# Ledger of designs, part 24: VH-VL binders against RNA-free ribonuclease P

Target 1, 238 residues: RNA-free ribonuclease P, of Hyperthermus butylicus (a2bn08)
Amino acid sequence: MAEARLQRLLRVYVLDTSALTDTRLRSLLGSGSLDEAVRRFAELIASVRIAYGVEVYMPPTVYEEARRFLLSNGVTVQSFEALAAWITIKPPTRHEIRIPASIVRDYVEEVRARLARGLRVAEEHVRRAFEAGGLYAAETASREARREKLGAIIRGLRERYREATRHGMLDSVEDLDAVLLALEVRGVLVSNDEGVRRFAEALGVISIDPPKFISVLQGLLRHSKTGGVAREEAHSTS
Short names: E, the ipSAE of ESMFold2; O, the ipSAE of OpenDDE; V2, 0.75 times the mean of E and O plus 0.25 times the DockQ between their complexes.

## First folded at step 8 (VH-VL; framework fv_traxivitug)

Design k4 (from g1 with heavy chain E102S Y103W; at its last look DockQ between E and O 0.01; V2 from the best seeds 0.00; counts 0 for: pae O 5.2 > 2, placed apart)
Fold by ESMFold2, look of step 8:
Structure k4 (fold): chain C 238 residues (1-238), chain A 120 residues (1-120), chain B 107 residues (1-107)
Amino acid sequence: as target 1 above (238 residues)
Amino acid sequence: QVQLVESGGTLVQPGGSLRLSCAASGFTFSSYWMTWVRQAPGKGLEWVADINQDGSEKYYVDSVRGRFTISRDNAKNSLFLQMNSLRPEDTAVYFCARGLPSWDYYFDYWGQGTLVTVSS
Amino acid sequence: QSVLTQPPSVSVAPGKTARITCGGNKIGSYSVHWYQQKPGQAPILVVYDDEDRPSGIPERFSGSNSGNTATLTISRVEAGDEADYYCQVWDSSSDHVFGGGTKVTVL
């Protein structure tokens, strides 16, 4: 059982959107553009699928999110479809997956705490805006100066609100689907999002970041090029 | 006039427990966030814990979480800090401080503090 | 905002201006508060919300905050201003954060 689990960990992966959009992928794949990186990623996945039977999964929700991001950032439809051809698109069986109640309770408490902290940030910035409004009214500051000050306060609010509520947390359905699919297929989750990985690890799902994923696949192909393990598996399982 | 009076600071062995109290007067206690701030001898101020008006929200600095419990009794205008598993680094003057009615962003009134010493 | 950096000390002649800095990444997006503490005494709030003074605090005390630095300014310093000064913010991750304190010495 331990051996079968280790075999699956080497051969079954589930990607979240960050696995395709991580900014480090261009350099890791030796590419000058995101479109070129996507093509090389497709070739890498195809090669390990053929040589080692490596399976790569993605939920439909992640697929659509990744597609929108990549196409809006200069990736051609051709390049994206070449990549997608080697990835199994499968929804998690959400109605049948069971999660320990303690994990759900912990998540709810985390959300509650983050919402409370976000409210405190908002209240602080309401106070800052009130003070700024009083000073400018009394000093007869220009409309331009008033607009600039308000803009700065709003930018500060947005940044600190994000830090208080969303930073380092699983906060999207797409990311949840990736975790649930990895749990269902007993695969390794590939994500650079610490909140997503922390949630997955609480469920017993092993996770790696996208650079590590690329490194593992490239290492497999270097071994295969020197007459490695993949050919032996075909001959030894008779 | 706002007054905050801390009590309960003494010498305690490492691993021991203490309960600090703060008696509040001169304001509507139940309307305010309340806070404990400590100061080790010769050192700066360190926030320890705060509590909202009805006690439904409690927050702690990382170094005391799980060991200290802040609480309040609004009928007796009293704030408390239960300190368990005390360590030498908990040695400090502990101040009771008042926050704001809607939030606890700064502290406008402070008690004079009570000294807690944790040593063998 | 887990750390607020203050110089450990500032020396100033009577009648001159003391400036005490509080450094933090993007501290200009925070409301910064300042406390004065004399030996054996509780802290006293001297500036809140970057630049406001509680009732009873002389107008010689003023504050500013922008970018990565908040500053408490004490104009026409008097011997009675000799004290430790702490900056403080509320942070969503660390809750209340105090600076390390600045000892103001009036020479």
Scores: ipSAE 0.354, ipTM 0.726, lowest interface PAE 3.0, mean pLDDT 88
Fold by OpenDDE, look of step 8:
Structure k4 (fold): chain C 238 residues (1-238), chain A 120 residues (1-120), chain B 107 residues (1-107)
Amino acid sequence: as target 1 above (238 residues)
Amino acid sequence: QVQLVESGGTLVQPGGSLRLSCAASGFTFSSYWMTWVRQAPGKGLEWVADINQDGSEKYYVDSVRGRFTISRDNAKNSLFLQMNSLRPEDTAVYFCARGLPSWDYYFDYWGQGTLVTVSS
Amino acid sequence: QSVLTQPPSVSVAPGKTARITCGGNKIGSYSVHWYQQKPGQAPILVVYDDEDRPSGIPERFSGSNSGNTATLTISRVEAGDEADYYCQVWDSSSDHVFGGGTKVTVL
């Protein structure tokens, strides 16, 4: 009965890279390894496809990134292909997709602000480096100590610079493609990246995190099996 | 900021007709299911009608089927409810709400409502 | 799920915990959503999918759903929590179904 009225929005999903690389997926799918998690994920997607006609999409750019990541982290080609078999690889029609100028404006403003913050971070770390490795410090510290201190400053710079300029912002073409594809197919974006989700939201694209995605799919299957009579708790798998 | 503003509620005689409107802003209107929910004076909430993103799917509570028509204009970010053959029991505040995807659908934003009074 | 049953009213002292039940045959097999409504205002989503909270909703609001009863729990109740609360589900046969509502009074 519920199957007949499943809204399209609940049927169509677009995955970004994080949807496949989220560390919580292992526990959610009851697997001990990433390889097993991927296989379980494939089975889950297959099941909901068959039962409810759920469609899962991925841009080619995301596909390649995910493939590289998963294969480099112990996922077998067979497991990956098993998953890929149930995912539709589709590029967004970029030249036809319209983005409101206001969103672009806001994005540009954010980029500018972040670049400014990045510059400040760099300046601060230059100052720190100068103080740490300057003439006075160099006279009193061993070479090893200076090297260690400089190393710490560089690491700090990288972390803070990244935080200032990229964290919480849409900063990759792959993620953009995922958002655009979701917009085009009127799907739900699956992502654990707040920057991506924020951008999606601005465009009116609904997003959920990977755990929620898994919960939704598992819920569908429970409903199918029990006919809505009883829900077995899936929360234990989280 | 998401905003929904209902309008069109007035006093009407039994058997009369009325068209409600909901103006949406602050989000991509065409990406969402929209719904009408009503509340009779001093009573609870009652779902009335749903419409999908492009208007190809419409659903109604049984009591209004054949009398009410839900529609939308995505170019104008507007939701409508055409109410015909109105009855006293249709008297209520009518809310416009945005639907979100879930296992079971829910509504995350609501308008303030518009009062429809059907009385002789 | 054709009918959802809520108590008409719940009274609670400030700082205490209010529990609002929503009863339905096998309601545990559904996802339950909760709305707060103050007089003359639009409903506000406070809990969705049994236990999830929208952004901006205090952690004091929580939900559970099992068997034949869903429950909205409001801990450390404040005067501002006084309102009507409605549970809601979607059923394939009845579409969107609301409970009758519960008036929460803060004493």
Scores: ipSAE 0.027, ipTM 0.590, lowest interface PAE 5.2, mean pLDDT 87
ESMFold2 (binder alone), look of step 8: mean pLDDT 92; pTM 0.943

Design k5 (from g1 with heavy chain E102R, light chain S31N D52S S93R; at its last look DockQ between E and O 0.01; V2 from the best seeds 0.00; counts 0 for: pae O 16.4 > 2, placed apart)
Fold by ESMFold2, look of step 8:
Structure k5 (fold): chain C 238 residues (1-238), chain A 120 residues (1-120), chain B 107 residues (1-107)
Amino acid sequence: as target 1 above (238 residues)
Amino acid sequence: QVQLVESGGTLVQPGGSLRLSCAASGFTFSSYWMTWVRQAPGKGLEWVADINQDGSEKYYVDSVRGRFTISRDNAKNSLFLQMNSLRPEDTAVYFCARGLPRYDYYFDYWGQGTLVTVSS
Amino acid sequence: QSVLTQPPSVSVAPGKTARITCGGNKIGSYNVHWYQQKPGQAPILVVYDDESRPSGIPERFSGSNSGNTATLTISRVEAGDEADYYCQVWDSRSDHVFGGGTKVTVL
């Protein structure tokens, strides 16, 4: 059933949380508020499902994370439920999914390297704090100066630690669930997180970012209005 | 007195291989991260590779990854750089440098360098 | 931190002060190290951890680092200070990054 699988890859999408929380959502959907953007997103998904059978999935873990975010940011329950009506909420079947040992090994080695680099950043900042203690002693600097210097050191540590350990890495179970579900349903993963997308691509999961996803769906509706039956049949074959 | 003495630099054709050596003395070699840094003629310094105390961690600049291998023999107080698939842009003086115990933040002692020329 | 920017040259009269800058995005959150290299010679560490001097380096060599700029300062410059000077940091993604070097000319 090669054709059916290929059509699924073209018509099946899995969202991670970033697909609903991307700050560009309002402008891409021509909306003045996040609530309006969510309603227009729901209409977009509904329209492509009716016209092309496009299916959109989300793991329960991602669903709950997205719900909390949207409701906390002014999206009404009615608007969120309108969106959710067109999304299939399905957990990945984790005990049946197989991942090549090499992918797991590579992930473990990446984590080890990042932890080692994070420790090096921390050690560097301990040395910086030690030197600052000598230059900012109470008898040579004000209380305010000492507090500002300490704050600057801590801010620098946090920024560089984040870059060393977290930037560009799959680091949440919600994002893992999205990747696993996309693998299971043979769908395209929608995410703006480079670490999530790299992990998905290593497993052979195709991924796109949320702006591209919205653009693809909007383009499908434009072609539906202009393309007719002939374009639909060409689009649906192979 | 800390001393680092590089050797093995010579003229080699593109695609060839060389092995550089660095003999260390005057300190406990096995306690330190060690480093190779290179300098193309008329250019600045470029880090090439690092190796930790027991050789369990090795790091490379992207341009040499997969072609160069850093190694050490702590019994012989020696650092090595195996360079394969050499390219004209690898032409440089190669310096052996000492890092810190435990980590390699800066390089407090340097050898005099050995010239590698990749030409023709 | 993938690039450190240094001026290509600095001219200074004997007995005056030379200032060599090293620019980098938020370089103030890094420990900056400085090396002196005379023609045909190995580099020598002259400042580490922004402002510390190795044993044997004169007190007229000093360093500072804040914001986006680190500075090596050589006071009472002597003819023997004529050299190339490089800044360097360790970065968790780029590893060791050197500046392009600054040629100090003593006129």
Scores: ipSAE 0.217, ipTM 0.666, lowest interface PAE 4.4, mean pLDDT 87
Fold by OpenDDE, look of step 8:
Structure k5 (fold): chain C 238 residues (1-238), chain A 120 residues (1-120), chain B 107 residues (1-107)
Amino acid sequence: as target 1 above (238 residues)
Amino acid sequence: QVQLVESGGTLVQPGGSLRLSCAASGFTFSSYWMTWVRQAPGKGLEWVADINQDGSEKYYVDSVRGRFTISRDNAKNSLFLQMNSLRPEDTAVYFCARGLPRYDYYFDYWGQGTLVTVSS
Amino acid sequence: QSVLTQPPSVSVAPGKTARITCGGNKIGSYNVHWYQQKPGQAPILVVYDDESRPSGIPERFSGSNSGNTATLTISRVEAGDEADYYCQVWDSRSDHVFGGGTKVTVL
């Protein structure tokens, strides 16, 4: 049972969006472009599938998100399709999957806390804006200068708000689907999102980051090359 | 320096068989996809077949499927094309070309080609 | 893409710019590669992935790809540039597809 489980864990992977959009993919795959990285990634997946029967899954929601992202960032349809050809698109059976109530409770508590933090961030930025836009600064600054200042405040608010409310939290249906699918297929979740990984962990789903995933796949292929040489030497001595 | 040298092209009768060879040097042969591309006299380039690094994957143009077999011997740095049931339309210069490590979307090095003539 | 269309011939004067087009439905969504072939010689990769140049290929060779047309541009054309040029793409359904080729003549 343990050996079968180990074998399955090594063979079945579920990708979230971050698995395909990770900025480190380029360097890991020795590519100068995202397009090339995607193509290389496709070949890697193809190779391990053929050699070891590795299965890579993705929920439809993740697939669409990834597609949109990659195509908008210079990946060709050709390259994307090459990758997609080796990925099984499967929705999680949401209505059958059970999530412990304790996990839901904890999640609600976290959301509440984050919303409170978000509010504080907003309040602080309103205060800052008020202080910066006080009557004295408005009289002397050009319209352009005011716009720039306002823009800076808004950008700051957005960044801080995001950090307070979304960072490190499961915050999308796509990511949830990835976790659920991983749970269902008893696969390893590939994600670089800490929030997603924490949620997965709570459900007993094993997760790895994209670099580790690539390393694992590459490692598999390295071992297959060494095993083939050993078999040829064994036949020559008999 | 990367070198690819094709051989085996000759005159053959329709229905005949021929085996082409490509000798590779100057690179780690086993790390690359390899391909055959042909060019009929006075015509353009046509992809014929691909083979991955260990020979576990082989792909063919439809017109040669079932008749041609691509293979490789990594120990000898050699690529092969076994051509059976040859037809006049198979008459062409056959080029050996190198793909890239792990994928073969384009061909960065080509041999000089070997002429196969199928004629009665 | 099942078919790539190239003009059969392009004539250009020395020192001028030659443009070779490769047409295909949504070809801009693919990576296009270009090969130069002189009579009796092996093809040479001159542009890959739309606009990248292999080592040793002069800067005079450039590529672009958008919409339904990819273009190989040869600036400051020399007599030695006279050759056949082929575009190529990989398609998941059709594997490797070449254009019909364009003969560039330097006048």
Scores: ipSAE 0.000, ipTM 0.460, lowest interface PAE 16.4, mean pLDDT 86
ESMFold2 (binder alone), look of step 8: mean pLDDT 92; pTM 0.944

## First folded at step 9 (VH-VL; framework fv_traxivitug)

Design m1 (from g1 with heavy chain E57Y; at its last look DockQ between E and O 0.01; V2 from the best seeds 0.00; counts 0 for: pae O 9.5 > 2, placed apart)
Fold by OpenDDE, look of step 9:
Structure m1 (fold): chain C 238 residues (1-238), chain A 120 residues (1-120), chain B 107 residues (1-107)
Amino acid sequence: as target 1 above (238 residues)
Amino acid sequence: QVQLVESGGTLVQPGGSLRLSCAASGFTFSSYWMTWVRQAPGKGLEWVADINQDGSYKYYVDSVRGRFTISRDNAKNSLFLQMNSLRPEDTAVYFCARGLPEYDYYFDYWGQGTLVTVSS
Amino acid sequence: QSVLTQPPSVSVAPGKTARITCGGNKIGSYSVHWYQQKPGQAPILVVYDDEDRPSGIPERFSGSNSGNTATLTISRVEAGDEADYYCQVWDSSSDHVFGGGTKVTVL
């Protein structure tokens, strides 16, 4: 049972968006462009699918996000479709998946804390704006000065807000879907997001980063070539 | 399926006019600031023009002000750049890029660009 | 006009860390954004709001901004990281300003 499970884990992968958009993939796949990388990736997935029955999954939400990103960043529709042809799009069965209450609790607490920090940042910037308002009133300041000050306040707010609300946990439904799908299909999650990977770990889902994923796939193909040669040599000596 | 596709880039003589188009898809076009950024051959990126959601605000780099007009048709999910009185220094790949819903601080999605060549 | 200054080129060995600087007067008071551009391709947003990463950008890419210098840091550099990198800010007086770009070469 353990061996069968391990075998399955090596054959089933779920990709999040980062798995397809990781810039390291270009280097690993020997490509000069993202478009070429995607094509190479498609070929790789195709090869391992055919040779070893490797299955690659993606939630619809991740698929859409990845599609948007890739197409907006120089990947042709043809290249993307070539890749998509070898990826099974499957939504996680959300209504049937059980998540430990402890994880949910922790998440709620984290979200509350994050929101509280964000609110404090906002309050502070409102206060600052209010205090500055007298100096930048229409009667006392030029339009240009007011615009500049407003811009500065907004930028400051955004920066500090992001800093205050940044945490390594799940920040998107797409990432959640990827983890849930991996859990459901008992697959390996492929992600370069540490927060996502941590969440996956909490659920008992194995995760690897995109470079490792590529390495694993390439490794599979290398072994198949060597095994075939060994078999051919064994048959020629008998 | 966010996609931006530029078109209209051609060879044109100095003093000529050209209209660039950007077809947007995969998102609520009317909710976003849109921008044109250009890149001369072998040079860096240069912001050209911004337009807000409904076209009530338009901003231009100084070098194109009075010559270029940015516009949009939200019903057609299209962004335009009317370029008049073109100069050799306007030669560049022109990129359509998506800004933010609230404001145009950075550009999260880019098209592949269209080449405009101004030469005698 | 706010001028952003980048080194024209940065060379880095594979596996090492590349740092690309973007200098500007009080740039630390601005949100700095970074784009990666490979030849013949559109720019890709790799860092926004000084240190945030879009989905799909690996954690190897990080940003910082303080004082008069913003920095894009690429750790564990790979051959695929070879590209031009541009910093960008929005300024109320000059609108969008890009740095001159830095060519990162992986040696």
Scores: ipSAE 0.013, ipTM 0.453, lowest interface PAE 9.5, mean pLDDT 87
Fold by ESMFold2, look of step 9:
Structure m1 (fold): chain C 238 residues (1-238), chain A 120 residues (1-120), chain B 107 residues (1-107)
Amino acid sequence: as target 1 above (238 residues)
Amino acid sequence: QVQLVESGGTLVQPGGSLRLSCAASGFTFSSYWMTWVRQAPGKGLEWVADINQDGSYKYYVDSVRGRFTISRDNAKNSLFLQMNSLRPEDTAVYFCARGLPEYDYYFDYWGQGTLVTVSS
Amino acid sequence: QSVLTQPPSVSVAPGKTARITCGGNKIGSYSVHWYQQKPGQAPILVVYDDEDRPSGIPERFSGSNSGNTATLTISRVEAGDEADYYCQVWDSSSDHVFGGGTKVTVL
């Protein structure tokens, strides 16, 4: 059973949206544009599938999210469809997947703790705003100075509230679907999202970030080319 | 008027357990967040744990999470710190401190501290 | 905000002004609190919410906070002000964070 599990871990991957939207994608694929990077990514996935049987999966929810992002950022429909041709789009069978109760309990406890910390951030900033009102009263400061101070307090509140409640947390259905699919197909999850990866790892799903995923695939192709290491030659596609 | 008195600090072996107590008086104890802060000999202050009014929220510094448990008994005006799996680096004076009625952003009253020594 | 940086010591002549800094990335978006601790004693709160003083703390103690630096200022320093001083914030990720402390020596 260990050998069979190891073989799937070497050959089965599930992408979340970040695997296609990671800002490092262009440089990792040696590309001048995101459209070119997507085409090179498509060729990379196709090549490892042909040479090594590597399978790449994506839930429909992640597929739609990634499609919207890429098309709105200059990727042509043709380039995206070339990529999608090599990715298996499959929904997780959510009604049949089992999750240990302790993981659900821990998640609920974490949500409650984060909401409480967010309230503490808000209360701190209410106090800051109240005190700023006394220091920046119309009698002692210009209207523009008061507006600028209030704006800074609100920006600080928003930044620290986000950190307290959402940073490092699985908080979207799309991300959950990627984790569930990876669990179902016993594949490696590819994500740069700390909360998504932490949740996956609690379920026993191995995860890697997109740069490592790209590096692993590129390394496989370099080892498959006779005569040493060479840069991948870009091929024009229509 | 406000008084906080810690007790229970003593010499204990590594891996051992110890329970600290803090007796509060001079204020409505159940209305305040309460906190433990420690100070290793010759070192600065380090926050350890805090607890809200009814004990529904408890927070810990990473180095003690899973080993220490903060609790309170509002009927007895008492705060507690159960310390398990003690390590030499837990050696410190432990202070009981009072937060605020609605929040715990700063500590306006402190006890005298109780010394915990963890050594063979 | 996981680290607050204070100078290890400040020397000041009696009657002069001591300024104790507390450095942190964007510390101006936090409420900064200050404690005085004399040897063998518990800390006492001397400034909270950047600039406010608890009842019983002389007006010689004042605070400010903007950008990356909060400052505790002790005007007309007296021998009794010789102590260690700590800054502190609450952070949603690191919880309560104390600076390393500054020893104020009255010459």
Scores: ipSAE 0.053, ipTM 0.614, lowest interface PAE 5.8, mean pLDDT 87
ESMFold2 (binder alone), look of step 9: mean pLDDT 93; pTM 0.952

